# VHH binders against Ribonuclease 3 (rnc): the designs that were tried, part 12

Target 1, 276 residues: Ribonuclease 3 (rnc), of Chlorobium luteolum (q3b6l3)
Amino acid sequence: MEPLWHKLSALPFFSSRPEKWEGSGAPPSLTAFIRSLFKGKALSLELYATALTHRSMVHDTTAPEITRSNQRLEFLGDSVLGLIISEYLYRRFPEGTEGELSSYRAKIVNGKSLAGFARNLDLGIHLIIGESADQQRIRTSTSTLADAFEALTGAIYLDRGLDAVREFIEEQIIDSPAFEAMVSTENNHKSRLIEHTQSHQLPPPVYTVLSEEGAEHEKTFTIEVSCNGRRLGRGTALRKKDAEQLAAEEAMGALERALTGDVAEDTPAPEETGRG

## First folded at step 6 (VHH)

Design s12 (from p1 with D31S T52R R97K K104T; framework vhh_7b2m_4)
Fold by ESMFold2-Fast, scan of step 6:
Structure s12 (fold): chain B 276 residues (1-276), chain A 119 residues (1-119)
Amino acid sequence: as target 1 above (276 residues)
Amino acid sequence: EVQLVESGGGLVQAGGSLRLSCAASGFTFSSYAVGWYRQAPGKQRVVVASIRSGGSTKYPDSVKGRFTISRDNAKNTVYLQMNSLKPEDTAVYYCAKELWSGRTYEDYWGQGTQVTVSS
């Protein structure tokens, strides 16, 4: 007795691909683009052609042999992309809360961000779109570009495995200027302080409310932060969260001074014309 | 894993210029200060320039006005622009990051890049 899934798994995973895309049937521009992704390596083109095939091609009377769009690869690629980004964030932010990691992931894998990465690849010009469709609208559509980016991720996974997807995501997403802005802690001093203590094997920061003053609707909070028994900063604000951020900002300044050995020094005022 | 990789060194005539680059990985580059150091033959390593996370810079008098440190947080890279080079600037130049462990400082250094200024 042989379970049905064993028989199904014996079928080639390329069995559903359109005949038109087998071998060298892909457009020349797509062939050059795919080779550029892998630094000139020879690759199977059928998965990549399907990944860049818009749904309008299924109804194109000039290409009746095209029966599948990129939607199935998009479904697969979304899962693969999510796994790799989640693992990266888990490792990069070891003290990050589940909420913080989920927030970072949502910023990275949303349609606007993915469309941005697709635009950086000039992915819109490589899309295979039906002749009767609105070419300009489809090639610049946020949803179309995001879907194509996910489908491309799925195609890389099936063709070259998970490590190849990691390299692709590292190059296209993690090393991008946009990525640092999405996960930046420059304006979240509390997260920077937690990250700093973690990287230096120190206990987590401890925040203490020193005072609460004023009427309920105008209460002022003064909060102090301590690390490893040392008082490193204080902040005062109308919101507790803002006071904590100010305390953390002062603490980061103190720790950065300790790391560089800096003592505040007078820098000469900028010289003006004729000033000695 | 903290890694620092220097590049851009070479042979240059006195009065010339060089731009050194340091590619950083394994830490949140934008959150930390980084520095350039140099070691001439038979001497201890000395600081040449430092830059804080906020962009403020510091230089010893020997290079002030001639050298400029800058950072590109998007590329995780720190640069050292060296102008009006003198034979006494000849040294191996190192990119460095100092980390506080709670008990002691731990220094991370690149492999260094050789700068030779001919008279």
Scores: ipSAE 0.000, ipTM 0.087, lowest interface PAE 24.2, mean pLDDT 76

Design s13 (from p1 with D31K S56Y K104T; framework vhh_7b2m_4)
Fold by ESMFold2-Fast, scan of step 6:
Structure s13 (fold): chain B 276 residues (1-276), chain A 119 residues (1-119)
Amino acid sequence: as target 1 above (276 residues)
Amino acid sequence: EVQLVESGGGLVQAGGSLRLSCAASGFTFSKYAVGWYRQAPGKQRVVVASITSGGYTKYPDSVKGRFTISRDNAKNTVYLQMNSLKPEDTAVYYCARELWSGRTYEDYWGQGTQVTVSS
């Protein structure tokens, strides 16, 4: 191909209409890509196209009609992403200090991590880049991919609201192996509790679901953990495995307090189980 | 809202010429890039010419020197002049707006116009 055709031939739209998108098709069109994120909902493509528009397009003499890049959506998306991740961490680690929560947020909300999530979406192939620019360098750039991920988050917020962003972040970040690796290093309370029971030659911890409540889309789980017949912790979360980690965290705190001889001010009498 | 309607296709002998037209409506034509694409049976759609709002033109090597794209903003029309046609140019030809202006961009590839080049 001629150099002038590189951008055009790289655009998903050039193979979109005659190509089957179900099964083994060619690279997806922007429409197919965006709709895959929301499972069949109709979306404002122009907003998402802006989110994927690199700054090299704004001064491209071959595309003078393009006057805006993704920079403003990136600014908005950074704030929205920060809010959602902060709220998630606040709820997941109720006893966490501000420093601990800030440390977890910094591990996930940074250029390297965000570029990784962008790569998992193959976001680079959907970027709209000026013809005179270095296509391969820009499509694989950590900073460009991180910026595009933030801009996409901003576009989702404007188009579909905060709950849609929360679902997107839950699927793309929180449920990812990368997120578990970052968080579990500091907060693998279930593993710590198992290690504690094993080192003391006790039976393994038992987790029991106490309740499931709320609307289908906001269902919460309350789980209790018992060790050697004693109930040591309880956790409530939107996911069972997170409720189990919270229950284990409380259990570890209770065991640590017992070990140090520290008596909690609000510790109920041994015979109290749930009656006022 | 956005409409692109192709015309001018037909049967022509190798070495002959055809001029395709694409009539646009529903948007400010002068502010958008437009392109011509083609699809032969069993093959994917490929670009054959594009022209920006500023008048810059681009062609792949397969048609460079033989095809010429032009626009008439007063008539909201883009043209493709095809010279020295080859049997390999046989395809359905589509025009499309190249900028992502909304949901209808991909949907407005028109019905296309058939070009058949005999040997």
Scores: ipSAE 0.000, ipTM 0.213, lowest interface PAE 15.4, mean pLDDT 76

Design s14 (from p1 with D31S S56R R97K K104T; framework vhh_7b2m_4)
Fold by ESMFold2-Fast, scan of step 6:
Structure s14 (fold): chain B 276 residues (1-276), chain A 119 residues (1-119)
Amino acid sequence: as target 1 above (276 residues)
Amino acid sequence: EVQLVESGGGLVQAGGSLRLSCAASGFTFSSYAVGWYRQAPGKQRVVVASITSGGRTKYPDSVKGRFTISRDNAKNTVYLQMNSLKPEDTAVYYCAKELWSGRTYEDYWGQGTQVTVSS
């Protein structure tokens, strides 16, 4: 019986050049790659080889011992990844709404984002793809790379448990340069609105607190913004600053619609809470 | 017993170069990621380079383009080539086994080697 990892090193497609590789020397072997993910700990290489196995390998005549693709590990990995990201977001944004948390999660676990993380690992080099398949197209495919990243997550979970997956996701996703951009709201709407008023020689925006409701520990603020005496936006949030940003976001939308000739109803200026 | 022994530090003028070496023993060197850290007096230890078992490297922006980490598995040694040295590079440089993300570092350290860059 030939072990899967041994067979993988002998497959014809390994004679082809990798689609992308960065660093010094030759591309790492599958064993070296997997060891690099866990600081050299001994691992079940067959499980990880399965995670990197594309559907085109099933029934490939050059590798009859490969009878399954990464599809099942992808299914499991999607669930594990979702759990860990959801828990992280829940803890990081204690005042976040269900909608906001779901939006952040969707940005992180979508195919484009996951393919990006897979590319950072040079995962395409290690994909096990059928000899007659389009090697270059598959190794660079967004959907294939995203699926492989999820399958790898599932393999880590089965082999090493949930804490090992947390460490992997922390290193590959949370600590990535892209992550903060994915979890930030557009918190510069107020700045954009100020820039708009300045560029058009208008008075600065005026923010007015319309209501404060709820108990001390669950108080909700509704804030309205007006420009040059016109009410352009309104926002409601648990924090005044957040409500102001939402009001400014709506105002920017109204101004953009005015540019295209699709304008909102003109309303009277709000009553000021204080003097500017 | 895991042991890491640094060497190659010294005094150098700004704009100069130094090559640090770290000799490892007590573990299967070729199977582990290894990194270089530095600590200036009164400051926390910070990562300056890491290399995986497969040879992939990572650097913080402060040294990217100036420092190069490499390994020789046959000699159980990791190297740090430091070019275009600046006075702010003055620190004790440490070799560490099993480098994680830049937020934390592994407890297996060498004794350190002093690098002093004069202005």
Scores: ipSAE 0.000, ipTM 0.114, lowest interface PAE 16.9, mean pLDDT 75

Design s15 (from p1 with D31K L99T K104T; framework vhh_7b2m_4)
Fold by ESMFold2-Fast, scan of step 6:
Structure s15 (fold): chain B 276 residues (1-276), chain A 119 residues (1-119)
Amino acid sequence: as target 1 above (276 residues)
Amino acid sequence: EVQLVESGGGLVQAGGSLRLSCAASGFTFSKYAVGWYRQAPGKQRVVVASITSGGSTKYPDSVKGRFTISRDNAKNTVYLQMNSLKPEDTAVYYCARETWSGRTYEDYWGQGTQVTVSS
């Protein structure tokens, strides 16, 4: 059986520049793209060509020898991507609940997000699509691009193993400007503070209950958070968890001010009123 | 294995310029975000510039417009161009490899280079 890339030269997009093909017979542009995904050369260019092959090719009369699309690699890649993102979230948010981690994963591995990452790679340009199919609609389709991104992930896994996929996901997803927006929540300041201290080689934040006041039903908790011996925030709420989140929010604000040239400062104590 | 080595620090007059360099080894430099941090005696270490693997840069307002971070992946080096230096920029400057992977939470730091700005 012939390698898939030999058949790609017969397709409308890949039929030009046959005299400049190298090694496996894949077009230089496709080969260069595949090699750009990792530091080194692909071991199996056929896996990557299959990952970029749209289902419209399976019954294309101009390429009857192409009998496989990216569907099986998409199935595998979805599982591999899910594993790596789950492991990342588990480690990044040590105080995160199962519900929070599941919500982050759903935001990252949904079709719209994956299509966005595929667009950043210009995957649509590299898709192998049947001649009779609507080229422009398929190359810009959210579902097609998401499926291709997952199939590419599966191909990297089979070709180079799990660590190569981790590097790919780190570069394409985790390092992306969009990623922080997906994992940021207004009510998750405590997790953000822990992440900040870990990334800046600071000791873990310490939470201290300063007071519990009021009747049983109306009890208020005041909690202080300190980092590296410095008091950075306080929160007061009817539940300890909420007070901790408010304290962490104030601490993140103080640290953010330090990053903009303001010195991170201890939370000011309430003024003693009435004595000059 | 992972090593970061800073150079280019020194004494400079207020209003002057310095260019810091950080030579990286022991990892695939082009795949990681890297940053410059500074620490004055008795103060917290703070970020002054960062650059992603894709080349996106971020600066705090205190240095924005005065400092420029850049990278040369062919030389495994990150640079910090510091212009219009002020006495309050006096600190030990550190290069750091930032980790975004869920595999580890640890940054790798260089040994630092002293920058002193006289009035």
Scores: ipSAE 0.000, ipTM 0.113, lowest interface PAE 20.6, mean pLDDT 75

Design s16 (from p1 with D31K L99V K104E; framework vhh_7b2m_4)
Fold by ESMFold2-Fast, scan of step 6:
Structure s16 (fold): chain B 276 residues (1-276), chain A 119 residues (1-119)
Amino acid sequence: as target 1 above (276 residues)
Amino acid sequence: EVQLVESGGGLVQAGGSLRLSCAASGFTFSKYAVGWYRQAPGKQRVVVASITSGGSTKYPDSVKGRFTISRDNAKNTVYLQMNSLKPEDTAVYYCAREVWSGREYEDYWGQGTQVTVSS
C-alpha cells in the first residue's frame, strides 16, 4: 500500500496516510467510501482513485502524477453495467420481448438514472477535480456523475470480478426505491424523441401502423415513426406500445449517429428491402 | 455551465466565403461531438455539419463540397468554413453540443450568428 499511498498523497483528497482522515466533520476519505461498498474491506485504491478522477486533473500542474482520467474505466464499466442489467432483466422477465428488455435497460442505464444512483452514493464529494475547475458545477453535473458511476463499476470489475459488480448493482440499482418505476415505465424512447423534436423546433413524431399480422391472440404489429417527413425507425412487436418504443429507439439511434457523423449524409430513412 | 458562443457571421455576396467560429466552455470539449445547424425565417432548424470527438465529419447534400467543419481541441473551438455561398444559405447559424445516448443533462445551443447572402 506504501507505493499506492505515495502516489495518492499528491491528490487533493489524500494525505501521506490516506486511511487517516483529518478534521471534525470532514468528508469521508476515499478509503472509507470504498470500504463502505465492500462490507468494511479496504481495496486497491489506485483503480478507485482513477475511477473518480475528473478529466480536469490531467492538466492540473499541482498533480503532475495524474496523467489519465476515468474515461477508459467509464468505457469498460458501461459494458459491464449493460451486461449485468441485461442478465437481470432476462431472468426477471422470462416472457419479455427483446423490445421490452431493451426499453427497460435503456431507462436504467441512461445518464439521468445513473447520475441519480451516483447522488445516492454522494459520489460527487469523492470526485478528484482540478483546483481551477468549477467544483460545484462538476460535482453536481449529471454527465460527470453518470460517467463516474460507470467508471466505478469498471474499477469494481477489474478489482473484484463480475460477482462483486452484481452485488454492487443489486444494492445500488435493483434494490433502489426508483427501480420498480423504471421497470414499469414504457415511454423512455418515445419521450426522448419528443424532447429531440422540441429542442430542434420540429413537428412532433408521427407513428403509423404499417401492418397487423397473425391470429387474433398472437397479432404482430409493425409501426413506423416519422419526424419532419422523414422515416426514422420501425418496430415490430406483439403489442403496439412495444412496437412504438422499438420504432422510437431506432429513430433516436439514427439521429444520434447523424449528430456524431457515423451515418451517411442526412438522416436517412430506415432501409426498406422488400422484394418486388 | 456549458456555454457555446458563435462568431463570424455577416453579409456576403453570392459566391463569397465566411468562416464561423464557436468557442466552447464548461465541458471537456474533446469528449463531445459538435455540430452546426441553421434556421432560415419560417423554416425548421436543420443540421449543416457535424464532427465527432475523433474528427469524423458529415454534411447534407445541400452543403457538401462547399462547407467544411473542423475543430481545435487545444482552443476548445469548432469552425465552419463556408465557400461558394448561395442566397439559399441565408440563415441564423447555431453551434450545438450533441449526443443522444441519454447521458447528457440537456443539449446546449449557442445564441446563433446571422449569415446573409445577397444575390
Scores: ipSAE 0.000, ipTM 0.094, lowest interface PAE 20.6, mean pLDDT 75

Design s17 (from p1 with D31S S101K K104T; framework vhh_7b2m_4)
Fold by ESMFold2-Fast, scan of step 6:
Structure s17 (fold): chain B 276 residues (1-276), chain A 119 residues (1-119)
Amino acid sequence: as target 1 above (276 residues)
Amino acid sequence: EVQLVESGGGLVQAGGSLRLSCAASGFTFSSYAVGWYRQAPGKQRVVVASITSGGSTKYPDSVKGRFTISRDNAKNTVYLQMNSLKPEDTAVYYCARELWKGRTYEDYWGQGTQVTVSS
């Protein structure tokens, strides 16, 4: 009767070589893998072994009698991951509707996305799988990898606490190129402007409707955006949301020029003498 | 409850070096990312270095190779080693507890320490 970690040292090697793993030899052991995540010592190796234990081990005749699968840690990890991603989205998109925030969360916390993050960590080679199970299929399965990523999140939470999970999710999800592709659109200038004000600890942008003109069917909205009391942009469109995006686009252009030092003096605005 | 106290600022000549310290209390220091920020007169506050609980570091190009951030979890302290100082490095330097690595969301700020680099 050997401890579960003895299965880790006997794990069949899989020749997966993502950029996250520099393999010219055998894949790293669980201990080495966990050290690579935290750049230090884990407090409970058994939690991580359990997180990487596939359900096929529970009924495997060669496994220890008290072998547990990662399903309970997956349940816990899903909740912790959801909390952290929801908090991040709430703070990053202060003007986002509940629907928009839920949509972003769904794109991030889904099987395909989580499996992608698991592949970046090369989790498949560290999975503890029953000897009679289809090793190749399970180690490359989208659902198995997604479940393992959630279970790993749960293990980190129990071992190191919520703030350690925040750092893990920040490194693996939020800082990833995939994450920015999921939450940014080429026309989402409002979100970029909000991010700018948050990064400089300024009040959120304020959008003001300057005019509504035309018949109901062809009504035109002119909206101005102000940041910290400064007027930075204006947009005109048939829909308020589109006018807001155009105003934010102008504001971002001005701020980006300021950041690069390419701020040019605009020609005087002769129509600013409105008086009327 | 959460407190960050900066020290080590002062007047130095261009080309000189300075080491800033930030003493943290009121939270589990080892579990948080921490960063150094600076604010020059008439400019917005900007990040100059960050370090995760795991020790991963990040720097903007303006200071990369000149500044080094490090942490001592046993002493609940983060340091900023500043080498090859330039007049444009003149600013108030702030220590901040970070919620997100590489992001600019900070839970708490210190009071700041003035660094002045003479030409």
Scores: ipSAE 0.000, ipTM 0.141, lowest interface PAE 19.2, mean pLDDT 76

Design s18 (from p1 with D31K S101H K104T; framework vhh_7b2m_4)
Fold by ESMFold2-Fast, scan of step 6:
Structure s18 (fold): chain B 276 residues (1-276), chain A 119 residues (1-119)
Amino acid sequence: as target 1 above (276 residues)
Amino acid sequence: EVQLVESGGGLVQAGGSLRLSCAASGFTFSKYAVGWYRQAPGKQRVVVASITSGGSTKYPDSVKGRFTISRDNAKNTVYLQMNSLKPEDTAVYYCARELWHGRTYEDYWGQGTQVTVSS
């Protein structure tokens, strides 16, 4: 990414405004940015400029020709983004419940997360903002950046189709460190274990109730999880779901140790070489 | 619907080379990442090479510098050029449509193509 990094580092901090919205009037820095996303294909630059146009431009008396903000593209982009993320989660977590998939989607497709992805693209410096508006506040606003990211997604969809959006989302969201952190959060050990078995072409994990002890409503459950015929974890809790999560947590620890080998012993004392 | 058919495997001596091919159908090939995977007896299936729709490539350290993945979008084909082959490269090689590097879209695995490297 050195060529892309070099290009992005040269971009101005202030908005550049197009003079004509009926055609392509995008500044060279915006043109370079959009081309870096799609590697030299012909572009509908007006569409992308509209995606980055803040609503303050609609009320800018110095630019009365600008009558469109990014709000309609944001509306469309939200739907397209939701579809692509839902399809990805459906395929990645084949054993995931509707509730689990919805929870993952909500963590990814929300204002704070989308603003983070927008910041990774430096979208704030490309925003087209009214001259009288608070430039710094708008360019760093979570809601503005999230809206711009969705609008950009909508623009890509209209210009290049659904497969191009899928590639964009794969690059910007799914391949991001933030995405992995969201789907591998600590309290979802069972989902992490299912993901591990799927990614390694293994049979799904099998949970077995070893014991149910305690009378009445004080039952304690001990559950064991096996992967590919190997017993990897065991958990005991007052609720089956908690025992399963504890078993999965131990299994993940065992798999991580198997990948790196057994925990290292204490480092041996340094060799003292010689004396005269 | 989605089909991926591997070919080009065989027996080769250590230090030799092989070129594998994977013919894709049933999806818009040019828009997806594609990867080569291998599985030796008694071991997990692991990624060997990955190429994005844009041509970005990724390799594990075990094959870096020896293997080269490439694609021909006009022919809906992905290739794996394997040079300086070692006995430990012996495995069944599979190709797969990827959502991103090392992340497959579906659990679709054909019979693959067998690569055997002798001393």
Scores: ipSAE 0.000, ipTM 0.185, lowest interface PAE 15.9, mean pLDDT 77

Design s19 (from p1 with D31K R97K K104T Y105W; framework vhh_7b2m_4)
Fold by ESMFold2-Fast, scan of step 6:
Structure s19 (fold): chain B 276 residues (1-276), chain A 119 residues (1-119)
Amino acid sequence: as target 1 above (276 residues)
Amino acid sequence: EVQLVESGGGLVQAGGSLRLSCAASGFTFSKYAVGWYRQAPGKQRVVVASITSGGSTKYPDSVKGRFTISRDNAKNTVYLQMNSLKPEDTAVYYCAKELWSGRTWEDYWGQGTQVTVSS
């Protein structure tokens, strides 16, 4: 049986199919999916179909009419997404430093994060992929999903303007629990430690691997964190990232004790040779 | 710290039903969306269902109307009710969540549970 959207596009009173696509590789619910993003409003299907078109379609002999992928819309969407996220962070964190805001933006608009947001939309099932390509690999690829999310953002911008993109990003990114985790200073010890060093105009924390023990599959890492030459914490875990977070947690505890007048037990750093 | 443990897989005849469970620990389960994925023999993993913290659900057309995802925040568990099973539903089913580790995004997967549908 043919995909439903092919049949709907062929009906005399229904003309929302992609202008430069007539092949059989597109997901059955593409039109319904696109309309769902805008509360049922009428949409330009061609622009959104291009946003969801993988580069493998450009080389697909069964769809020679498709001559462009989502790469140009991805380029545009990256800029629009960056602008809206930067404006949001600027307004939300009025006391935030330039470095802090840039760090949050980098965490939000990186490929892995964007692929996560694409997965929350189930975007992979709506991708238009060449018939001879590895369908399953492409639909689950982090880079493909991230590119598609940015391209979709670009398509929304061209079709409906900046305010529509702002609403889309608010719903898909800003209101997500993932976004709160990325910008939260309470549960992210490494982020809190970076904020502490920035607020006190100190060099960023330095993480040093003290030991790596065990077989490749069972290695444990012990990592130490130093701030302004002072050793403040250590963590041991099966992953370096977890050991770094544990080291940062200990360091934050030491700094909190220092702020309340408690004695911090640490090793003195070597004297600096002429401070600026 | 973060763990996902699937259960409920097995051998079932075409047209039958199975209910999968995923027990989550190590993160604030009630605040996150969570999903079910499957990997058929010789294929890559694909999404089959997702549910938000508020209970909103999404499904690809291949399982829509047959599969239902649900959650019990009191038990930190997500479920996948699979009805009208077909041989093409045969796969290892995984519970998955992507969490921010404080430095980078990390994908957390369970060990998987095998579902085999006989014709």
Scores: ipSAE 0.000, ipTM 0.110, lowest interface PAE 19.2, mean pLDDT 75

Design s20 (from p1 with D31K K104T Y105F E106D; framework vhh_7b2m_4)
Fold by ESMFold2-Fast, scan of step 6:
Structure s20 (fold): chain B 276 residues (1-276), chain A 119 residues (1-119)
Amino acid sequence: as target 1 above (276 residues)
Amino acid sequence: EVQLVESGGGLVQAGGSLRLSCAASGFTFSKYAVGWYRQAPGKQRVVVASITSGGSTKYPDSVKGRFTISRDNAKNTVYLQMNSLKPEDTAVYYCARELWSGRTFDDYWGQGTQVTVSS
């Protein structure tokens, strides 16, 4: 006997709508949706069905056989998602502080962001929701969609392992246009710095590459920023533009300190961080 | 392992009756919905009847009033009573554990039981 999942693609029933029921309509094709996530690879249907099962099904008198929702998979998926994102951020920002990495993770792994990724997958239409429940409200709910996205992540982990989750997160989160916006939202420091120089009628900031280290795909850049001949900041990152933003962030911090009476003078002092 | 074994099919004249049985093993039968499905040559597999663990039933318009699904939890068996059979009812009949009404829980189908209605 071949494994049961090898038969899924041979059964048109799972990709076809059933005939009209006495009832409100035909369910969506879960098998077709799940196969689209993995380019047709074989998968366990029951695990993914559970991931998409809303709590309202547990109390639905027309489906008393459904005794569990996606909550346990959501719990597991939250941990797996957190691990993968933390590892990505640790590698992406080799000179990032714990606080910076935690801030980035919080932006990515929050209900609003996760619901957005769920909407991109059209998860709402694939949710299994109780007959008497408010269908439209639940299928568009931020918390429901975020929970379903995490539960789906947990299902992928159990069915196909950690590397499959990495591929899924890379495609759905890291390579998304939304991810670039999330990373750049706190890192508009170059724009703030140019605005500062313009408002004070100073020359534009000058960015200088101090070093480039490592293999082509793992190269790190250290960049320094100067304004009107004064060195104000330095940043190190895996991407040149990220290193520039970090340099600008330090520069803005120095300028903000000057405004509070902690004056930053242009008297040069050698960097003492490096004596040993 | 989950097993569902269909029986009771055969050849019958239009207007006749048949009772199909599906014997279940490998899971807690009383906790799951079960449905009957059929597939005619050259056509897609379609739902014929569904029964929840609580005994609630659903039927498509094509068989409503003619077919009756029932279950016996003590015997781990689901039944389909088919009355007033028509040539259009000719198909292989399958039973399946259901995820919810109209959706099979499992991704595998057994051999089924052939029903042939002559005109």
Scores: ipSAE 0.000, ipTM 0.239, lowest interface PAE 13.7, mean pLDDT 78

